# VHH binders against F-box protein At4g00755, part 22

Target 1, 377 residues: F-box protein At4g00755, of Arabidopsis thaliana (Mouse-ear cress) (q8lg03)
Amino acid sequence: MDFVNNLDTDTSLSILSCLDDPSDIVRASAVSRSWRQFVVKYSLSKNLCLKLFHQLSNVDHIIETSNDRNGESSEAGSSSLMDTRLLEKEHRAFALLARGCMSSPIESCIADAIRASSTDNYPVESILNTLEKRDRIGRTPSYWSSTGQHKTTVPESLLYKLIGDLCLITEVSIHPFQAYFQRGHPIYSSHYVRFRLGHEKDNSPHYNNSQDKKGEPGKSSIESNYVWTYTSQEFSMAQENRLQSFQLPEPVLCIGGYLLVEFLGRVQTQEMDGQYYICVSHVKVEGRSLAKSFRVENVDDNGKFGLKVLSYNDPKKMEEMDAEAGQDMDAEAGQSQLRNLEQLLNLLHRHPLDVVDYVWPDESDDEYAESEDEAEP
Below, E stands for the ipSAE of ESMFold2; O stands for the ipSAE of ESMFold2 at other seeds; V2 stands for 0.75 times the mean of E and O plus 0.25 times the DockQ between their complexes.

## First folded at step 7 (VHH; framework vhh_8fcz_2)

Design k5 (from d11 with W103Y; at its last look DockQ between E and O 0.01; V2 from the best seeds 0.00; counts 0 for: pae E 16.6 > 2, grease 26.5 > 24.2, placed apart)
Fold by ESMFold2, look of step 7:
Parts: C-alpha cells; sequence; structure tokens
Structure k5 (fold): chain B 377 residues (1-377), chain A 119 residues (1-119)
C-alpha cells in the first residue's frame, strides 16, 4: 500500500467555492456519493445561489410537492438526521434553481401590462399598446403616451407583470415612438430609463381576481402596493426611432414577478400645446423563465417567503445540456493516475454528468450517504 | 483492490447488436459514477457514455446517442452497454472506467473488450 495524497476538507471547499458555474457543482454531486455528501453538508449549491442572487436570502422555507415522506419537518437542528434532511431539501431546491439559470433564453418575459403613471387620451394611448411590436396597425398608431408637462423633470413609469414569479432577467428593450403624423416627425423619448424588479405587497393567491382595470392611470398601485428589491443604474436613451436594448450589468433574479420601467427627463414638446411628452411603442424583457420549476408562496410582512418546487424533472433542459459533452481522453491519460482536485474538475468538464437524483435513491444507500467518509479507518 | 473486468465483445455485422458487461469489485460500487470509453484502432481514447452513481442520469457521445444504452445494476455491481445498429466506426477496444472519488485522485479502468464490426 503506497501513501495516497488526499485533499483535505478546507482545500476542497476553497476550490469549489471559487466556481462561478453552478453546473460544475451539480456535476460534482453526481460523480460519487461522497462528493454529493460534501456538496450537501457544506451547502455549496445554496451558497452559490445566494452569492449570485442576494434576493434569495428572503427564502424562509422550501415546499416540495413530490416527496411522499410527510412530516419530515419538525424541530430543526435537534437531530443530526433531521439536520441532514433539511440540508438535502435545500440542496435539491437550490441545485434545481442553479440549473434553471442555465436554461434557454426566451424572447420576452412580459405576461401583462398593468398600468402607467399617466396616460394621454385613455384608453387609446395606453400601456397595452407597448405589447405590440409594430408602431402602427394599418394607418392607426400604436403607442403609449404620457400626459403633457411643462417641466422636463416630471418622470413617468410603466408597470408590467412577468410570466412567472421567479424569472432571471438579463435585458430590457424600449422602442421610443416617433410621431410620423406630426410636423417634423418628433421622437418622444426620454433622456434616461431605469428598471426596477420586485413583488406586490399583497402577494395573495387572489391576485388574478383583482378588480383593478389595466391601463388606467394610477399612483396607489405603483408606489404603495409594490416592493422593489432591484433597481438598475440610469441608462442613457438615444433620441432615435429604434428598439434600444439595455443589458443589465449582471442577470437579476426577480422574486415576485413585477417590472417597473421609469422614464427620466423629457426631451420633446408637442407643437400644439408646447408641453413635453414621453411616448413608447414597444417594451420587451429578455431572460429565462423558472416558472415551470418554482413558485413563490406566502410572502409575510417581513418579506420572507416560501420557495415552492413544482417539478424536479425538466426533460427540455436536460436535453440541451447533453450538447456540451466533449471527447478529451487519450490512451496515455487513461493509464495515468490523477493526483489532485484540479484534474478531477477537468475530467468533470470533459465527461458531463448531470444531477437527476434530487431524491434519495433507496434505503440501502442511506448508510453511505450519512457517513463523512468511505474509508474503513 | 479496485478491479473492473469487461466482457461481451466480439465480431458482429453492421446493423447488429451486442451487449458489453463490466464486473466491478474491491470498492463500494453504488457510490461511484461509471463510464464507457473506447479506443478505435490506431487512435486515442474516446468517451462513449456515462451513468451517475444512482443510475438516475445518463449521458452519451453524439456518435452513439440513440443506438447505445448504458445500464447499471448496483446489487450485482455491474455496468452494461447495450449496443444496437452497430457501424464499422464502432470498432474499438471498450473499457469501463470510474472517476476519482472525493477522497482520492486515482482513475480506474479495466483491461478492455474488443468489438469488431465488419462485413
Amino acid sequence: as target 1 above (377 residues)
Amino acid sequence: QVQLVESGGGLVQPGGSLRLSCAASGFTFSSYAMNWVRQPPGKGLEWVSGISWSGGSTTYADSVEGRFTIIRDNDKKMVYLQMTSLKTEDTAVYYCARYPDYYGTTHYEGQGTQVTVSS
């Protein structure tokens, strides 16, 4: 028996904590039971998600729908077995979340236009028109218009509902409206735009039964009824008739499913009344939907919420990841002995495995999953 | 001592089927992911397929997807490769392999089994 060089816990934790790609942590947990135990024990999937998306610090508990072991929750931390079950549940949910952040992008995450801060000639020039890509239908203009203002500093906002209450947002695109039917063909853009993401304060199950009429002017629903957990920098908007794309500095996880677009600084007056307007023909929001996998439940007064897992098995996402596999072993490498964790990580990148085992495989394997090591000493 | 023993290779016609077996001993088999790799004549090793320690996740090289199926039996400590619609390009020595575990850096592979696809 020769001495075998073995990595210690602190070294392995330091190396894995430097990973920016959640797929590598998920793949490591599929390689062996001891790697899975390590990932679960030190909450590596949860901690990566929290590093990437600070909004997840408000998750109070995780709700699963496909687990037959009812009553698993009780006094947390009173037993080593109960602590292990909590860590496993967290691992399953956050590993799925990390995986979903690598899913296919969609063209637009907007489900509905809710209201504008003001609307000229309501409902003809309402926020609902911004869902239409074209700036005209036949000869009829399609755009939202603010009311007029004599001061350039009066802002405007548009409020949208996203396709799910858990979405990863990467980019917002705005198309200012050019009034082709007015003398001089003015463009009614703003100097800046800013984006906010958040949730409704009364995030109750009856949201879809709201009596609020969409597209109507109203301040109470925007300011007093929403909590914004992300606010972007101000982006400069060009005075040009084109779809303008504003890439967020990093992808943002929206909890609760609402987007506010703020327009800052009026540019263009209307000839007839000398007042400044802001007009927009289209808004779209690019990102990735997590709505098939997750739902946000029961937001309390402290902003804490439950993260409900709807499904662990997304065949579409698994099919897409198979295309990342490569060929990289040769005869010399096949006979060599790997000596450190860096070589293991290189092998994992070259021989892709995904974690499909979010659920414990069987009772006979539990003995090995609960052990800190496989060694006999 | 870790041992991996492949078997089930042979001569087969194009379009035929063959099932490779890998018997594992000397380690806790159900705790490790397993792979099949192959070495075509005069070429380096080529990854073929992998299966997670539980069997819940499988992956395949593009060249074999839809034709090959990797299967494991943790009770019998066996890994199988069911090959169908065999092509002459599948001619190779096939090895089963185990990734290094969390505790160590040692990579293990068996002695291999020859698969020859010719008319």
Scores: ipSAE 0.000, ipTM 0.277, lowest interface PAE 16.6, mean pLDDT 72
Fold by ESMFold2 at other seeds, look of step 7:
Structure k5 (fold): chain B 377 residues (1-377), chain A 119 residues (1-119)
Amino acid sequence: as target 1 above (377 residues)
Amino acid sequence: QVQLVESGGGLVQPGGSLRLSCAASGFTFSSYAMNWVRQPPGKGLEWVSGISWSGGSTTYADSVEGRFTIIRDNDKKMVYLQMTSLKTEDTAVYYCARYPDYYGTTHYEGQGTQVTVSS
């Protein structure tokens, strides 16, 4: 039985678009060959990812690890969009990406501390110390320090590499440093903090300016070498000796794997020289890493890139679903798939408001009134 | 072009109240923290109060804590400073300000509004 052919295309899309969980769109694609073809044909996995993470609008093509780029070359045109192999490749990649973004564990996402805009007593008080949660190792203080400034308005920044090219970032935490060895035990926080996520410039193999900027600590290297595709709001930081957490308003998919932490407004002078400093003992970044599944390649000047799939999360499951959807199953297997679809449709009809975050235009009162079937095979 | 326009200053007796207003334009107001700073006669700029992008966190200089309240309205792109229990030491030109970030944005402040607390 093929319930897709019994419904109008817009109604079928509305029903399937109620699925916010990537796992449910994968399950829907396993119901029958017709439903699998429908999910692939209308790019429902890709569209779910775009609904959740608009940054993915810049994916130009999918690259699989074993393929030459010939199989993933996509050109603008109706005929290239009708290529079933291309649509199936996109479906697999975006289904994996959606699952990773929803189900991967929350973890620390910093791989390396790259550069600070300034560093007092380099390298002793460098950005590397911010990876250590303790403010002291033995008798030695552990913190990054800016250079001193007479004006409170001079900002500072810390640059980090994330653990993968695709990381879903949810929270940044910062611990300002309290100089326990100075009179008054001052805390060298800032008034505000801001976060930027992005990628390194100029991946062209024919041009490499990194040689001219590689050995220069400071502002000019950070300013010229990175493109920030996300910039947060300015969060208030307290002058308090504690780890302070800054939840992003929504999770942000970082493409390219770099984080810049900006410190805005100096609040604390050092007694000996009367200059303002910013000092940080720890920076922590939490999110979901997709590093084992994906890599970003060939970012162009327009921000378009290739999404390279390194390995599928549970590829046996994806091959099993492709085989089931691409073949007519025997009568017993087909009946089981139809029962699963009936369960899904019954859930949607029983709870029209529970499975749709929005009120659809002209919500059907008949659908709500008639959707009280409790059957579960 | 970033523009900040302060208003609401004036003459007031000690113990009195005023509410300062700041109209913001030319930038994505809801992305930035906002501040009030002041310049007393013959002195440099002094930070008074700050408010986070959402309005969920406010901070105050010790000298005004408990007497001044900072408020923002992101829909109207406005910042306010409600001042009560005013003292002669509060006499200053008050400026609404946005701090510069790392990439060369400038420290922005308006023309200021004069507050004079005198008998």
Scores: ipSAE 0.552, ipTM 0.858, lowest interface PAE 2.1, mean pLDDT 76
ESMFold2 (binder alone), look of step 7: mean pLDDT 84; pTM 0.860

## First folded at step 8 (VHH; framework vhh_8fcz_2)

Design q1 (from k2 with W103Y; at its last look DockQ between E and O 0.04; V2 from the best seeds 0.00; counts 0 for: pae E 22.0 > 2, grease 24.9 > 24.2, placed apart)
Fold by ESMFold2 at other seeds, look of step 8:
Structure q1 (fold): chain B 377 residues (1-377), chain A 119 residues (1-119)
Amino acid sequence: as target 1 above (377 residues)
Amino acid sequence: QVQLVESGGGLVQPGGSLRLSCAASGFTFSSYAMNWVRQPPGKGLEWVSGISWSGGSTTYADSVEGRFTIIRDNDKKMVYLQMTSLKTEDTAVYYCARYPDYYGTTHSEGQGTQVTVSS
């Protein structure tokens, strides 16, 4: 217990530097003032986070929220005091980040579907349809389709915004679309998928995001406006009508909150035109979102950014509070017709009758639709 | 607890302008796309405009394109609808609405704000 008080600094550093578990560093900082001061002085929380997630080397500075008392601190600034204040601020931020990466629940992390590299029959068969789990609503199919290509090597991609600027991503799941209305019921998957995580380039959102309309096609916009700091290996896809899950080799911290799903190798031609297509009915991303705790600001040309702390509350406690608040409000928000408002609005412009099915799906029809999607080899 | 509070509606003459506001709380506002929808008298809900979570992409219904502008301020957790060249057909209750995430986000809409365009 409290062995730092009984050992010299070099021996204590050696012992504490062997701690590779973020929870052990957090516990050490909570044991006594001497342990906390030691962890802060030697930046042990920051160094552990950098060891686990090299993307954090791009953090240039820590910013506390505008609701925190900043810039008008009661503490007088001095060179020695400011150094201590900086180390304390870094410790608080990186300790919170480590806690969030270890204790936040694994949940769905997609906030929005942004654009595809191409879209056949735009906007009807756009990326927005991939947020819907069902492959049809009423009589209307729900899927994204690429444009046709005569070569199998032309890739396609889907771009998504994640919930928050910091997400620890563990798994991406993809459901290829089976064209149940075509002869032979072909499945339009790709041979491989690859995942990229990254951020927008450092520019004014309005000037750089003129193509940020939901569902717009745009390979050139994707290539020109985003920086990818992680690229996965190529995962094989099966030509099967099921949700296929691709677990990343290790969890990856996405800074900036963007995911690109790349489809490599076309497999299936459409009978009508003989061209290869890729079609997807659903994409799901699982991970730990730190959106309640952090935001990324001021990404510069070198990829450096400010890490803004929104709240120092325990991420697990905040998740529990959100669940309890939703539970308390559940009577008013029970059977809501507007649960999927954006998807509903897109359906409204296309298929008014199917909007009713989407908002208030018949449980019998939903069960029947799921049965049609199920396959037994 | 997700809350959306609309304001800024009122009675205006045709050709006039009005700016609607929506104050958001109880969720990470900067992670969500936001929308305006309206309900004209005796009719169902009609989508008006949407804005991506970043504010970099906006979309508009054909009936309002070129006349309405959707704007968001993520620091203040606000969404605005700047309406110009108003027509009597724009008379409706206007709601702001949060785009839900795919699996775990509860959708939400406010109580609405009345816009009446009458000559």
Scores: ipSAE 0.007, ipTM 0.136, lowest interface PAE 14.4, mean pLDDT 73
Fold by ESMFold2, look of step 8:
Structure q1 (fold): chain B 377 residues (1-377), chain A 119 residues (1-119)
Amino acid sequence: as target 1 above (377 residues)
Amino acid sequence: QVQLVESGGGLVQPGGSLRLSCAASGFTFSSYAMNWVRQPPGKGLEWVSGISWSGGSTTYADSVEGRFTIIRDNDKKMVYLQMTSLKTEDTAVYYCARYPDYYGTTHSEGQGTQVTVSS
């Protein structure tokens, strides 16, 4: 039975206001036509996405792969009809984004190792070695090394490109390098690590006119060419030869696809020269890449951008459809909807109503939401 | 590939305590909300408790609030259910489940762990 069809608008809004997971709103919209229309009218998917991922406030417009063939190209069209079509376009994009953020595969998200702030014995001990899990390949050590420093306060950083323009990052893992070939088998970890997520500056005159500060050549290049929209807390690193996982307090949506790993506080000197080094054998980033679904386009001077939808197919849905090819399609479709409803009910028990943290799009229509066609014609 | 292994069940007297454990493997544990659900003898599944993927939010069924505590350890990839003041009504098979999975209920893929509270 259609739960929304049997409830008034105010009760439906109260039930849905218990949700702080946009994926659950999207799942609810899939169970009936009236639920979908309600979610679209009140922009529930968009508003919850914006609450969870403030970086999405920079989305200026939605770009779809195919042109709409109705009404939008006609200046004779009704403004109320055009507004409804814009709401539907936004819903489709943010519903897809919510599904990607909550249900796409969790994978390693590093596409490329870009540069380090310094590199000893370049290129042999370069950042590229951090993409390899092993600390040696045959008899050859595999690690990145900073240059040496006499002061413990000189930081180092590693810059990576993530897979695609839109990634939800949950965890960064670092494996410090233990120099098994040196006396005492020292570990060249740092005291702390910090993570920054962001995007590359565009070629606009405003970005290119910035005055660069004097500093180390690699460090100045990184700071002058990137904008960091998220900076984590400092995480303590153990001086241990193991992969150390640093879970972000909440998942972070990275727009533009760059990660900077900063190493703070040098610990270990090298016996041969008495200088402090930082060495890393592996860096891994886990999250959900939305590269198959979205691309960022048309970044302007203020950092506003267009969100281009490449495909409305959910990668998890494609895997499910392949597995279900030898099954009764009607039975599986019905079971999938029932599972979504059961999960929503369980979520409502788990995530109680927080009226302070929820924003409804238009409270003036809650009494007459089911009669909206009278306002639209 | 995805594995959830429940343990820590047993026979206990009313008023006793028990700690259930769930070991997770085969997926990025820290990206998923986790739940405990139970199936009393001859009855359907009943949701017991949930914990957000970050560990910042916990929720409980009315029947267990104040007596049970859900805890997660993302470093060890473990979820726990600390049960105290156990009642005969708590007798059930307890399952661990991850939330955002369209293939089934919040029911665990494992065999679950039996908790029996009898006097």
Scores: ipSAE 0.000, ipTM 0.103, lowest interface PAE 22.0, mean pLDDT 71
ESMFold2 (binder alone), look of step 8: mean pLDDT 83; pTM 0.847

Design q2 (from k2 with W53R; at its last look DockQ between E and O 0.09; V2 from the best seeds 0.00; counts 0 for: pae O 13.8 > 2, placed apart)
Fold by ESMFold2, look of step 8:
Structure q2 (fold): chain B 377 residues (1-377), chain A 119 residues (1-119)
Amino acid sequence: as target 1 above (377 residues)
Amino acid sequence: QVQLVESGGGLVQPGGSLRLSCAASGFTFSSYAMNWVRQPPGKGLEWVSGISRSGGSTTYADSVEGRFTIIRDNDKKMVYLQMTSLKTEDTAVYYCARYPDYWGTTHSEGQGTQVTVSS
């Protein structure tokens, strides 16, 4: 006996609308054909997704690869079968989305570092260094550095591309850089951090042309090319040399796949020039990626987008990334340079300005012990 | 081609001041830490001072600390050594040198500048 068939529609809707867990919606739809039909008819999967992630109200159409036809005319008087097909399509897409948001593994979601609002000694002290957990790469300290400022109120920002254009973000972690090679070993953090999530603007040549911009990456490039649909509170940042984790108040579904990290309030001056800097050795963002199941298409100026469903099933086993064999190439100095170079190298080794050694392989280095952790592809 | 051109040397009396300059060309200057080294007459090379690629850190040999100041200008691709309270033992040929790159290579091609401190 099917409980839905014995209840009024309003009572059945009230019972099913109390479900907060996507797995409960899936279980209800599997109980009987009557419950599945009810879940589809009243859009319960869609409504659950909107209850959990309001950003999904911006989905204005759903694209499925196998049965989409773009040749349908704008004929008036859509049949009841067209309404049923729309509801079925929405149910499939939003049920998959809800499952992905709840069941996908937590992972690091940064794919690329895009630009910083400013960079001292570009490219050596660039945002690219923040992708790794270490504060050293070879003989070079590994960190991003802003340019110097005389005022504490000049903010800085770091822009990242996420691993997919639909990611559920839960936590951002930041490791401020301690300049172990400077007198006093200062830490160049900020007072506060703030996070923004969003998408790249439509770069239609008709309305916008960012390629005409002159010079270095900066805030004007970020403002002209990106739209931020979520902005976090300001989080207090400690002046401590450790990875600091900032849990978002609620998980945020990022549409479009971009993260901006803003640093507010400069703290530490550099002794030699008296200017304030911000330096960061690592940025990590954690969340659940839906990139294997979905793509985001055509985000418009109002934030509306098409949700393209790539697959309702997990793909087959994935191949590992191709590893290319490296070739060693030696650079030889001229005879005059060789004579002087050996003497200078010996002198510089005894009085290093940067604290890294020439011979970097060291089995006792704690920073490299983490690479022995076996990762699953 | 990498070039480091030292200048600003000369004859000074003990207690005097002098500013050395190093003009860099042929490489990305801001990617390297820079150093001053010196060679006193009849002696080997002696490290004097260093400055990080950003200019955020400086170091000095004990014999010159408090008397010498290293400065860099990445826009002009210049390194300077401001010397004060000069002593006869500071007499040497002074060279600038860049810190090794990722491959551990050190490069210096300057001819140096002579500093002579004599009564």
Scores: ipSAE 0.000, ipTM 0.354, lowest interface PAE 12.2, mean pLDDT 71
Fold by ESMFold2 at other seeds, look of step 8:
Structure q2 (fold): chain B 377 residues (1-377), chain A 119 residues (1-119)
Amino acid sequence: as target 1 above (377 residues)
Amino acid sequence: QVQLVESGGGLVQPGGSLRLSCAASGFTFSSYAMNWVRQPPGKGLEWVSGISRSGGSTTYADSVEGRFTIIRDNDKKMVYLQMTSLKTEDTAVYYCARYPDYWGTTHSEGQGTQVTVSS
């Protein structure tokens, strides 16, 4: 139904302004050429995306990689032709973004573990261990541990890189570590967790962002080198040995691709030293990645950036194509093997022994064999 | 119940020698790598030496390499630390630990054995 041709502009805007779902705008632009031209002319796709994801207000231009969409026109032409070309480019980009935010598959979005605010027995008990679901590899424990603290109020944080510059994050899951090899099998969780999403301040490889004044070294670099555009509420965390999922109140668009997990309120002391620790065996982040469609470029001093479109293919179709070819599964398996090897190398940092003789496959009976030999009460 | 009993510590002069022993019970000893860790006065735990479950591989902290030797006897369920050329910095309580118990979260219920190196 092509009613835009027959309606006043204000009436058409009133009808379309009732749409609040980005998919509705995309569908409206496909109804007819008149509808598409109207959606493009009044930037309806862009404005709806901005309403839903305020982080997009920092996009100041769209970059295309195709020769058909090359922005290097030297011909001056009419100013109305340049405006039309800019509006059509913006429409294509934001329509693609809206489709990706609604239709891309939900997947794990962590690409890499960057650093922790503290690490006991570095590098063996490092943040790298949180990338895999298991709490051991062979008989070697697999978890991150903070250093000990006498006060319960000292927080800890884990910093991760996401799989792309543009991810719509819906859920973060955390598995606290139960020290199965300690007396009483304690669980080293925190009272609360909080999540921050954002970007690195100087993502150009050539920019030098050194500070003039001498500041606090080491751990302060997390806060000084990153800009957090989203900070969640504090979620209560149970002292339970299970994967605990924290659904964000609304999906959050992360631009720049960094996640900070903050642990607040220490609970469990270690028997020997009486200090509080936080230990985590797994962190998982679920969301919709737009990494195959977009990249962030040209960040300026005001935090504005260019949104580079890599491909206008349907994100759902791209995932189906990759799954049929088996490429995503092969790459994920390879990443897991590399992380397992890196964990073993970290273990060997303190114990340069033959891996076969030092690390065993898990024999689950040994931990409970002591109960068979206990004296009668 | 896992039990590790350390012994053989004492007072010794710099340059002297000492042999520590650890008797293990309550678990399948031959299935675990074993370690010595130590706690100097007023300091945290530090790893000293490790031996694979077969005894085929040994490792040492840089500060003790060439001076200490770790040995195990799977038949007797024993692990030893032969210490030579002792220095005052070696003064500590020494604990044996089954892998992975030494990793700075807890260690065995053993009281450890005190080694004191002084003139």
Scores: ipSAE 0.000, ipTM 0.223, lowest interface PAE 13.8, mean pLDDT 74
ESMFold2 (binder alone), look of step 8: mean pLDDT 84; pTM 0.861

